# Designs tried in a protein design chat: VH-VL binders against o60147. Part 51

Target 1, 175 residues: o60147
Amino acid sequence: MLEKNKYLYIFRHIQTNQVLLSQGNVLKKTALFQLPYPLQKPVAPNGMRPAKLRKDHWVPLLKVEFPNESMFQSVFMQLLNYRKYRSVQPLTSDLLKLPIPVRRRKIMRQEVPNTIADLADILNKEKFPENSVRLQLSDKSDSEYADWPPSVQIDSEEIKLSRGFREKTTVDEAR

## First folded at step 1 (VH-VL)

Design f49 (framework fv_dargistotug)
Fold by ESMFold2-Fast, scan of step 1:
Structure f49 (fold): chain C 175 residues (1-175), chain A 118 residues (1-118), chain B 106 residues (1-106)
Amino acid sequence: as target 1 above (175 residues)
Amino acid sequence: QVQLVQSGSELKKPGASVKVSCKASGYTFTEYWMNWVRQAPGQGLEWMGWINTETGDPTYAQGFTGRFVFSLDTSVSTAYLQISSLKAEDTAVYYCARSDYYEAFDIWGQGTLVTVSS
Amino acid sequence: DIQLTQSPSFLSASVGDRVTITCRASQGIYSYLAWYQQKPGKAPKLLIYYASTLQSGVPSRFSGSGSGTEFTLTISSLQPEDFATYYCQQYYSWPTFGGGTKVEIK
C-alpha cells in the first residue's frame, strides 16, 4: 500500500550505530527486520547482538523531506534495496580474519556512513529540482560522508530530539 | 501473568503426524520469538529452532529440517509444532519457550509428551 | 555449533553443603550463558542469565560466575527442594545446552 508521506525518518542505535528507516516518526518493531544479517543463519555476538526494539535506544540520525509522495516512495524503496544488497554481499577476507564480535562491530558501525552515502548516490542519480530535497541531521558532520547534488538543501539547524522524532529534549540530554 | 500453555500428551504410531500447540497469554505475542526444545526420555535439553512471531519465518537447528514445521496463528497468540512421518526416536517431551532477541528463555510451556510406538 | 560440557554429570550432597557445577564452552561466548533448574516432571526454570544475573524470584543461595569459556553455578547451602537437574545454555550463537548435572540430595 502507498503511503501519503513525503518524509523519510532515519534512526540510529545509540550503542551499535545500526540504522533503521521509517515512513513515520515512530518506530515499529517490524523495522528490526531491516537489520543486515549474513548470508548464513544469524549469530548473536557479544556486544553486537541485534538490538531489540526499545524506542528510547533509537535516536534521530536524519530527516529527509521530499517534494511529493512519489519521489519519497522511489527514494525510500531504492534505499531499502541498497541496504538489502549490502547485507547479502560476500564478506571480504579482511573481515573474515577478525573475531566475530569485532567483525560485527565494524559492520554495524559502517551502517551510518553507508546509509548516508547510499542516500546521496540515489539523489545524485535522480533529477530532482534544485533545493527541493531538505535534509535535517542530528549531527551535521555526518553530511561529510557524501557529496550532495544541487537538489539537496541541508538545514542549518540540527535535530535536537532525544526519543525519536517526537520528544522535545536534545539527543545529548537524553544520555 | 505471563504464561505458555501447551496441548495434551499424544500417543502415535510410526508414520503418523502430530501437531502440538503452545498458547501465549499475558504479553504481546509478536514481541518475543518462540523457541522449541525437545527432551527425549532420560536425556538432556535439545534446541530445535525458533520462529519469528511477527513474520512467521522459522529457523531450524541441525537435525530438525524436513519433518518438523513451526507455524503460528497470531490471531489466537498460538505457536504450533508439527512433526510428520513420526519415528520412535521422536518420542520426547516437547517444550515451547519464549525469548527476546538472542536472550535466555525466561518463560516455558509445561511440555507436551509425544510417544511413538508400534 | 558451540558445544557445552558440564561437570560433574551427577553429584550427591547433603543439605547445607556448598555445591559447584561447571560449564565449559568449546569457544568464547563472553557472558551469554544461562542456567536452568529442572525438577522431575516439570519444565526448566530460568535461574541465572548473562552468566551472573539472578532471575527475579530465585533464592539468593544460587549464584553464577565466569566469562569466556568457563562458567560455574554455585548453591551456597543446598536445600531439599534443590533436588533437580541443572543445565547451562549459551545464547551467544544458535542456542545449545550442556548435558546436565543431576543433583541428588543424600
Scores: ipSAE 0.005, ipTM 0.477, lowest interface PAE 11.9, mean pLDDT 81

Design f50 (framework fv_dargistotug)
Fold by ESMFold2-Fast, scan of step 1:
Structure f50 (fold): chain C 175 residues (1-175), chain A 119 residues (1-119), chain B 106 residues (1-106)
Amino acid sequence: as target 1 above (175 residues)
Amino acid sequence: QVQLVQSGSELKKPGASVKVSCKASGYTFTEYWMNWVRQAPGQGLEWMGWINTETGDPTYAQGFTGRFVFSLDTSVSTAYLQISSLKAEDTAVYYCARDRYSGYEFDYWGQGTLVTVSS
Amino acid sequence: DIQLTQSPSFLSASVGDRVTITCRASQGIYSYLAWYQQKPGKAPKLLIYYASTLQSGVPSRFSGSGSGTEFTLTISSLQPEDFATYYCQQYYSWPTFGGGTKVEIK
């Protein structure tokens, strides 16, 4: 119906496996507020601010296409709420036994499977029309973290973009 | 420029102790954690553990608990590895290596310190 | 711990050759694999992280590929300075290194 595609762009950190959600194909610095464990110290000398966004450290994980803006906004908001809920849950006793940095790395590395599972849970509850939601993954095996409802169509092609979700220019391809 | 400079080679007798230093420069010491990696003569690389440069909290890999101690002096941006009750099997090159963004991939390494334990 | 099996352990090659080294993990590690180069008497140097991302300053003849359990390091046209031992290392869990591949001059 709409000329403008309604996409959710999901990025992951190349080292920590932390996940950032974006409604645009380029990450904004404010997306760093989604992270419970900032990777870099605040840059402001007076008061706490998000660390500078290093875009080269974030790669595509998953692109979700919705048929309209209303469905996109609903799912996006619910994903943010699921992430917030997870961040305030008590840690298990096995995690509490680990040193803080090891513990944080384990928690961060679970963000990819957790985000995929949360997305599937939301889509299973919402009962959208058959084949109305299209998923394209960077690693198709990540789809195995969840059981998908009939509303979901998974693309056979994986995301091969190296600069976020931007397509390569002819100049980039010549290099 | 980022540099990790380690102390010089040591020749020790069994039962002695040794303290290896790793001085960091060119970056904020507490923003990256420090790892220790050992390489016995003619052998491969073996991760020993790491130390949180913000808190001084060390974590040791299995097999490196007891005689091995990681410590810091943040005022001089230096990490230390102390080995007590030295044994012949401790003969190795010991490397410090910077942990980029808590990922356990090591982007900068010290030049290595050869510790030789012989009678 | 996650075990890494690296093959071959020794490789004899000439300048200009295409060299491939394989690293296999005992369980799935996604793309959490790094490659290092070590020259005799020197510290290891990070070449590739996240399976295929080239470290800044590393020549473009080096490339990495793979995900899950099977990984490959490729040198497209071997140069004299590339004769060294190469190690893979996983960082999905507690770090472990492969046994190394020594690339020797023919």
Scores: ipSAE 0.005, ipTM 0.480, lowest interface PAE 12.9, mean pLDDT 81

Design f51 (framework fv_dargistotug)
Fold by ESMFold2-Fast, scan of step 1:
Structure f51 (fold): chain C 175 residues (1-175), chain A 118 residues (1-118), chain B 106 residues (1-106)
Amino acid sequence: as target 1 above (175 residues)
Amino acid sequence: QVQLVQSGSELKKPGASVKVSCKASGYTFTEYWMNWVRQAPGQGLEWMGWINTETGDPTYAQGFTGRFVFSLDTSVSTAYLQISSLKAEDTAVYYCARELGYDWFDPWGQGTLVTVSS
Amino acid sequence: DIQLTQSPSFLSASVGDRVTITCRASQGIYSYLAWYQQKPGKAPKLLIYYASTLQSGVPSRFSGSGSGTEFTLTISSLQPEDFATYYCQQYYSWPTFGGGTKVEIK
């Protein structure tokens, strides 16, 4: 069963900058299956794949409000597809020249700018009404990773990592 | 020149312990994790596990927990494999090998033959 | 664990022959496969990584191909120094090796 929603929540890992997508304001442990295998091992060396979904390790990156559920579903599915296509691409020769820890750290750190660029690319390709999509970021400078279409309005208020916010947008499924 | 140099062969009795060393040179020791691979006489290659050279945290493959201990001395760029309570079935050549890329191995140490008999 | 099955386990060949060795994975591993050469009494030597990328210093007569579950190592014209045992190794998950293929004279 998919969640009926107009909101897309995107979370990032505080150490690795790996990104997880959520159909709701609660990040569940099953979201860890979104992480690509080429960047993971069965246990989490170099902090690549967290063995447990910890509340303090994942923070909101951005929140997108769509005018209706069909637009949300379309963008969400396309974003997952972009993410999967990126994970199966061969590594470039430039990346292969780097030491393993540096290479892996660089790849993981690129997930934030890549996800933001992918989101913007999808929204630029779709024909949505002007100012119909509301984007709110935790760090407004992250909006600079892409050029946004007229359908997007960027909220002047950033997402706050307050106690109240963590209670509403929890990253702990045991809560 | 990037190389791994291992300690010499060992002949041990059952129940004894052995400690194999693997000294790295020609690169920054903590930039690459170290793997251990075993090869019994006339048999194929068997991955035993790796050790994170930045943190010292070991990870063991199934079947290599308990008696096998990976450790480091970063001050001398050396990785160690210790095997306690040796059994005849531990007779093998033990290789250290540096991870490269997503865990293909280069270089390899020359190997240390551990013989457990009598 | 991901299992790797090599075939044949043994082959006899002559200098100048074209030799092919196959490696089959028990599940899809994309291109996360390496090939090694081991001569008697020596440590393994990396030949190929990422299924088809030749390691620097390795002769061009060696080539790798395949993706997913089916992989092949080819030696286009066997030389005297190529008589050895060859191993495939996956690194998509916990590293595992194939059983090896011994290439002997005749």
Scores: ipSAE 0.005, ipTM 0.492, lowest interface PAE 12.2, mean pLDDT 80

Design f52 (framework fv_dargistotug)
Fold by ESMFold2-Fast, scan of step 1:
Structure f52 (fold): chain C 175 residues (1-175), chain A 119 residues (1-119), chain B 106 residues (1-106)
Amino acid sequence: as target 1 above (175 residues)
Amino acid sequence: QVQLVQSGSELKKPGASVKVSCKASGYTFTEYWMNWVRQAPGQGLEWMGWINTETGDPTYAQGFTGRFVFSLDTSVSTAYLQISSLKAEDTAVYYCARAYDFWSGEDYWGQGTLVTVSS
Amino acid sequence: DIQLTQSPSFLSASVGDRVTITCRASQGIYSYLAWYQQKPGKAPKLLIYYASTLQSGVPSRFSGSGSGTEFTLTISSLQPEDFATYYCQQYYSWPTFGGGTKVEIK
């Protein structure tokens, strides 16, 4: 469905804190190619096939609803570019002092704060209408990793999970 | 119908070994990791670790390395917990449980296996 | 690694009472906390996951709240079948359980 292309879903790995982006509420195994540190060894010599996606290891971090596909595509593309940019930056001297396995764990743990900060930065640079972008988080305290522009409306309700990572819809009980 | 069926109770002497089985049915065995949880008599629940059913790689919680071994036989959809050099302190009910799947929203546990270690 | 402290460890209550059980984490775990019910001789049963999401088939009198380090399980009107031991469990990192709260008839 075309309307499904208005939603950006971001997932977090429960053990490593690595982040995956999805254009729907279901992660596809090809999303694993986004990871700089694969969760398991590639099955092909050149790494052409991604590791199998473990549904029980990924939880939603946040969901963004855009007013149209054009805005969604622009933000999604920019977010992927930000992630690529971060992967080629030189490491700080503090990180270089750490053994490689410890360094990798520290870098992976920063992916949640970094992704949220990158998303906010992109939305601050775009000139979207007031309250046109709806942000729903699994943990609302994660919104504090960034300053949000007037275009963003943060949902008071956190993401609810049930059968198939489906968001529960509720109807306001009017007086 | 998803089921986890564990082997029967065991009575062992200190120094012996025991192997508890957990047979899964009603789903694809390798799609979910398997947890092991221990409960000593009158005590609380204690997570022991889990095993990756795709690779056979175990992860053990602190305190469960050395004498405790998680293994699999994927051909019969069965997970195993082996305890060597049994001590009286190992007396407990041992549970297997399928790792929680946020997409399905389902939680499945075996019925438990009582292991008693006494002289 | 992550420690969970439950209070109280024991609770006496009557049918119809509102019961509240608290779980405190040694570090922030977001909302990655579940509540389990265990009856004597039985495996634990999941009641609530993601701090406040009710498991399918669980009565609406059960509710969970909190995030970060402070969490509560509430039973709004205790029924005879609710006398059991309750455990919180975090799954933000490698899973750990709280010490349990036994709810008995007053």
Scores: ipSAE 0.006, ipTM 0.473, lowest interface PAE 14.8, mean pLDDT 79

Design f53 (framework fv_dargistotug)
Fold by ESMFold2-Fast, scan of step 1:
Structure f53 (fold): chain C 175 residues (1-175), chain A 121 residues (1-121), chain B 106 residues (1-106)
Amino acid sequence: as target 1 above (175 residues)
Amino acid sequence: QVQLVQSGSELKKPGASVKVSCKASGYTFTEYWMNWVRQAPGQGLEWMGWINTETGDPTYAQGFTGRFVFSLDTSVSTAYLQISSLKAEDTAVYYCARGFEDIYTSYMDVWGQGTLVTVSS
Amino acid sequence: DIQLTQSPSFLSASVGDRVTITCRASQGIYSYLAWYQQKPGKAPKLLIYYASTLQSGVPSRFSGSGSGTEFTLTISSLQPEDFATYYCQQYYSWPTFGGGTKVEIK
């Protein structure tokens, strides 16, 4: 019987540092709807398509194992809400003075530290049992972007992905 | 200087086809997506859609599917708008304008001078 | 599509006047609004983006304010070169323009 998912995977783009959230170890083309940069993509009119997804350009940033699906869903939903909130906030005056391409690069580069900080903030606000959440990081130094609550145990093991993960695909079809 | 230079005015009969060019200079052509905007005589601005300059993929606003085609020639940093089966209501100034790369929407910071297309017998 | 309503559609003003143009959105767009100036026979020129950020090279007499559904463009002391049509444009969803406000010499 299929068990409900209790794993959160976060992926990072190798050049831009943009971040995608996934409910499993497979990055789906629909994940591109998470890229608001800096606009809210879900309000885009029908007929517009997401940018091309190249799975070989995305690497695991971190993996989180929750004790049950309820905790996973709560944290996942809150992370999506944090990303949406960030995408619609006024840009800082420092960013607004920059040319569009430079501004875009700086905003994208900040997604990794911002996402890690958001995850830690959510986990600190939730009152999960001690050592109930397992966090695996591809780069251990990324744990330094935040202070983690007692509910989190940090693991140094390599993040393993499913066999089909790195298959290249083009997101050409509207959904 | 960053600029967009469009082809000259066109006078066409109903049913004909027209192809407007927009040549970019002073920046890397593929860093920004190219928008097309129409302005009928005495009327306001109307967004027609845009084209991804890296991939050549066009996106058309709802009213501009079918007879309107956006295309590129990256080797000469030029975007094109083709209108087929011209109708009198296509009479307008057509503008190309530079916007954000890989975003569904943008503001437009650099504009071409416009191309007047007149459809009349 | 998100509709933008500009008011007034037409105004007459004298050099030195303070001019205010309003743009109202049919739904909340945060600060994703730009303002353009268009002189007769010329292409539009970007004045302001992100509701209140002045484009490089645009005189400081131009300012933008507002967020959500109501936005204003203000020209603090109208100059002869400012007689033009002004358009707001949202970029929260597919781009749409307001109907324009023509500022004519009195």
Scores: ipSAE 0.005, ipTM 0.490, lowest interface PAE 11.9, mean pLDDT 80

Design f54 (framework fv_dargistotug)
Fold by ESMFold2-Fast, scan of step 1:
Structure f54 (fold): chain C 175 residues (1-175), chain A 120 residues (1-120), chain B 106 residues (1-106)
Amino acid sequence: as target 1 above (175 residues)
Amino acid sequence: QVQLVQSGSELKKPGASVKVSCKASGYTFTEYWMNWVRQAPGQGLEWMGWINTETGDPTYAQGFTGRFVFSLDTSVSTAYLQISSLKAEDTAVYYCARYPEGLDWSFDYWGQGTLVTVSS
Amino acid sequence: DIQLTQSPSFLSASVGDRVTITCRASQGIYSYLAWYQQKPGKAPKLLIYYASTLQSGVPSRFSGSGSGTEFTLTISSLQPEDFATYYCQQYYSWPTFGGGTKVEIK
């Protein structure tokens, strides 16, 4: 049986800090359906897709490496469920006092710390083997949004931001 | 245009196996996950699970583990449901239905259904 | 597992009548609810998704309302082709269907 490491790619929007989860290193337009507040004009009632994915507006936030498919599926599904749960919670009175655009911006800016905290909570709950999950961040300081279990090792190398949603290919010759 | 076309009806003995197909056309097969839904005679709809068309990974509802297998042949845009060790209680119409990965849409297109009859 | 309870299970109506079908969820599902129509011997057809959004090609006499735990499907003026069984379905979690409501001619 072949066994391959599995990856979860997490992206953030450069202007709003909204977060998208992806099973591949390239975002698909369907990922935009994850957003509770669309970045463009609202989706038409006739079921049209959200507006075009803007490649230059999404940058890598975090890459999570799992040793097998089972661990990947468990964590990915739980992250999606945590996000659904957050979307249906009542807003605090402080948020409700803010004008709608200000309120939405404040909620969106919390998606990065919330996603990182949710990931850590899931990994703490699952009790995976020591050093079995590897995190690679674009900004290592983002790891400070949570306390990580012994199952997690944080890569010393940060992700390079070359485009919006994937690394640029390396040059064949050194220059 | 978008179509999901399923294989024809099956009459089987208890203990046999059956494989139902669902051929997709009119869209990019891997952009929508494929669901399976069962409807016993005179009864309502029951979700069985889905298969991720990009990876081939199935997810089964709790009542449909073990004897039920979802698979794909991406080269011909076809999803399959295999049922092993058939029992009389498996007599039902089996539907395939597509589902976008996104959160705001449900099953927008369905196959015509495949009747599987299990009798002694 | 989220349970959906439909009421009534059966109703008789005449052409031109206003018909209302209710779906109640065992927990809050926001607006992640769809309605389907199934005619005898046919596959279900999506009518409404996201509680109140009409699927393209579906007649405007169909409408959906509600959020959280209580939802309704309304047919404002019943036509002969509307005699069918109607199902609600949630997709907030693992998909589940209501028990169905059969709409018969009087």
Scores: ipSAE 0.006, ipTM 0.487, lowest interface PAE 13.4, mean pLDDT 80

## First folded at step 3 (VH-VL)

Design k1 (framework fv_patecibart)
Fold by ESMFold2-Fast, scan of step 3:
Structure k1 (fold): chain C 175 residues (1-175), chain A 122 residues (1-122), chain B 107 residues (1-107)
Amino acid sequence: as target 1 above (175 residues)
Amino acid sequence: QVTLKESGPTLVKPTQTLTLTCTFSGFSLSTYGVGVAWIRQPPGKALEWLAHIYWDDDKRYYPALKNRLTITKDTSKNQVVLTMTNMDPVDTATYYCARIRYYDSSGYFDYWGQGTLVTVSS
Amino acid sequence: EIVLTQSPDFQSVTPKEKVTITCRASQSIGSYIHWYQQKPDQYPKLLIKYASQSFSGVPSRFSGSGSGTDFTLTINSLEAEDAATYYCQQYDSLPLTFGQGTKVEIK
């Protein structure tokens, strides 16, 4: 499929603003391993429930079209590395002064601007040709979270999802 | 392109109030994660952070100077104003405004103004 | 307040040599440290953010490393245009603080 090779989709959770990266317009179960805070409260051991991917709770944040698979893979892997790096870093001392529920809400609500800034940072470091990368944002104002290089063309055309995007919703691995 | 420029008096007498204006272009202070900071540098000395204001009107001041400092923004004019009361000769410094970018509950200064030298003398 | 101590205060280096500047924090600050370059009579410019991330347009000879309390800025091959004072700065907690600066001159 051409879509898997050239397109990066980023999704936002409608309740928590947590972010998921996808290699196409279909959200896969393994994407839930990206989340530092689970979407479901764990149940007692004798009544443990599998984690569920509710595709209807995720909306597209942005879509990136790359000229080729190599550029897509490079940016996608770097973006995953940025997210992993943040997950293992100590929290700021100022953030640690906040009560745990306030701290968690603040961290989750920063995921959208952090992810967009990460993407822009990666694209600014890469030497891609002018206007070679197409960025589509569901909310064009989100482009203001970062400064973009000349390689990026930003537009506000609606992000098209596949027919099967919202069908499968169960995953038992994302704890 | 992002630009910032400081303006205000270059000479201030002891006990007077200093008012500096930062005028910027290439970004909006209504944007999440964007703020403007004031940093000063006495001649031949290190940089000293004074204050910053974020897009959501969150204001922070250097504790030892807090009672003398006021920072405000006018988003429609692309301006941030710093007021510092009771000026003293030790406040002689080059005053910079800079864009602060909020990221991961922290931040950095990515673009700076040219600076304006303010001399405090009688 | 977090105190940042830079070492050395001053160094005179021949062109093409490797330059190492250290910044030590009075308490652990994770990776919440940034580096700035200030040339004589000019405003500071961001070089490295979050200990190791190069800012856009910064030459590849500049790199940063470290975590916790000990941080390093490296210029792997000094060029004439690199003569400047370098400052570290933390944003782990308020108030924001800078190191005292390290002046690099060309021999």
Scores: ipSAE 0.684, ipTM 0.838, lowest interface PAE 1.1, mean pLDDT 86
Fold by OpenDDE, second read of step 4:
Structure k1 (fold): chain C 175 residues (1-175), chain A 122 residues (1-122), chain B 107 residues (1-107)
Amino acid sequence: as target 1 above (175 residues)
Amino acid sequence: QVTLKESGPTLVKPTQTLTLTCTFSGFSLSTYGVGVAWIRQPPGKALEWLAHIYWDDDKRYYPALKNRLTITKDTSKNQVVLTMTNMDPVDTATYYCARIRYYDSSGYFDYWGQGTLVTVSS
Amino acid sequence: EIVLTQSPDFQSVTPKEKVTITCRASQSIGSYIHWYQQKPDQYPKLLIKYASQSFSGVPSRFSGSGSGTDFTLTINSLEAEDAATYYCQQYDSLPLTFGQGTKVEIK
């Protein structure tokens, strides 16, 4: 039985830099479950979880290609765990000195680099075969947020930015 | 080991409110990517999703029954409660609670309770 | 809502034979479909997740395939213990929906 490649897409909010994980190249409404509830009902630009998914507010950050489902699932779940872990960590003294809105914005701004760093850390720990994982970034400079293990092959081409989705490719359809 | 168990009345009169409790073990609803759903099955019929609640207290309901359904959780007790108002004989079914594993803006029911038969009759 | 239509509704099969159950979605749902087995007087059990991924503990004779709108559950070499009703279920969009079920009986 031929195993199909699996893809992890990471999207970022164009204003808040919040991050959503997706197996598909099209965001679904349920992706918003990854974001915490706000204390009050703010829209996405104000941070936290918006009431509705505005696909046009999200752009692809990176795409990760895995050779099999097992590797994909392992990394995907670990990413979620890392996010949870961060959410329960005590805030630094510096952050505590900031007004709550400013603090929230600052934390959200760190979502992208943190997610990238998490991904690299996870991949480093997994010790996958060399060049078994393919990484494509929307911005190559984002690769500098972490040291990548030999298992990761960074694509020379940047991922095309499209709001809310990427067109399905034959490979994507094979998922 | 993951386990779920439904509890509540097995007989309800028409127009009354049904309250079912799902008590689970082996996992926590504080865990990211975990939820609990209620699914019912009328005798000899197919499965019907009713509602589910996620670790972050977000809730979803079957639209046609939304006004009748309330789902809540007590994470400390490992319990999820479903209330359904204005019960009718048509609501007679085996009610299941099941764990949801969140995955890529989707999910699946990986573990189920044994179910509890609720009969609505005068 | 997304409607899942299974085929056939009923099968009577001799042991060791191959069983094929199909599930058709009213719209494309990618791979967001799962298969459950429900034996008489028992609760449903997850067999296949996301069209083709076997759940833990599921015998290798069970497999799933498909994408988009057409999906298939296959039992390679039916065992007596496989007598059950099988359901497909989608988690592409709300409300969550199940197929009407396919009952498999042993001859």
Scores: ipSAE 0.009, ipTM 0.581, lowest interface PAE 9.0, mean pLDDT 87

